VH-VL binders against q1lvf0r505to673. Designs and how they scored, part 3

Target 1, 169 residues: q1lvf0r505to673
Amino acid sequence: RDDEGWKGKQRDDSSVPVQWSPSSGEISLISEDYFPIYFVAPDKFLHNQLLSYGQNLTLNFRIQRHDARLSAEDVVLEGSGLRVAVPLIAQGNSYPGEETQTFVFRLHDTTDYPWRPTIKHADFQKLLYNLTSIMIRGTYSAQSAGYLDNVSLVTARRGPGTPARWVEK

## First folded at step 4 (VH-VL; framework fv_tislelizumab)

Design c11
Fold by ESMFold2-Fast, scan of step 4:
Structure c11 (fold): chain C 169 residues (1-169), chain A 118 residues (1-118), chain B 107 residues (1-107)
Amino acid sequence: as target 1 above (169 residues)
Amino acid sequence: QVQLQESGPGLVKPSETLSLTCTVSGGSISSYYWHWIRQPPGKGLEWIGYIYYSGSTNYNPSLKSRVTISKDTSKNQVSLKLSSVTAADTAVYYCARLDFWSGYFDYWGQGTTVTVSS
Amino acid sequence: DIVMTQSPDSLAVSLGERATINCKSSQSVSNDVAWYQQKPGQPPKLLINYASDRESGVPDRFSGSGYGTDFTLTISSLQAEDVAVYYCQQYYSTPLTFGQGTKLEIK
């Protein structure tokens, strides 16, 4: 119905308002400058997510301006004192555009575009066992906006095709 | 070709306000971040602050109480005012354009020398 | 504030030899690091952005590497024109901060 606990923040940890759009069912972040602003996942995506190892984090995302500037830390996972990140286009994902696209990130240490810094499977599992943060970069240009919905974190314990965690509107 | 040129008084007395102007040619100041950076003699670079094309500013916390950065779009100029100057403010002052997509400086002025002495 | 620390403060290298300059950040800055070259009486010149992307027009002998907290600028074969002070800069977060500089000299 609203932002369902999603927050916005800058790299200095300052808070940024998250907006909810009733017509599209999306949450959004708005940028004034070039520094990245992130959507921060609510508690329901966090804690013991070991069963998500080898599974997918998926999200539907679009941007206001098609001239996106990517970074190495567009999707960030933190847990157990560890931190890994990937660019939005990692693992075969397309460049973002004004039309909504589905982005898929495999939570595995052996992927075609691995998470950075490189960590071994034991450390990746350790991170997921005590997941404290999932951040998704929401803005990719100055004076622009990014729109997010249908975030899901799949687990092995659910039935086929049934995600354990998701954002709903 | 974008070119930046700083200008100022060169010599300023302690306790006075330093006023510098950066004139931009070959491009408009309407779309970018315009920064001031200084370099004391024989020392490294210190970021002072920026002005965004909307008029929003961001200043180095160490200088924030004394700094004002402004712009005049009709003259294509960016200005820096630094109040209550001391000998520690003696430096070469640069204006620089920051690429709005990243955060690094793609164009720099040649710099203007400011000496603070009695 | 993120503190950028370079090592060494000064470096003397013979013509044709490899020069290596290090930069360490007080916290992770991802790959948001730029390297600049400054010659006496001139403004800094951008050499490398995003830790490893060489700017157009910059000779191939210059290369950058690193991620997180540890970054390196390498000049594979020193030329006379490379005598300068080199600065690293993080643009991960404000305030923007520079290293203290490394003075590169011949011999």
Scores: ipSAE 0.247, ipTM 0.721, lowest interface PAE 4.4, mean pLDDT 86

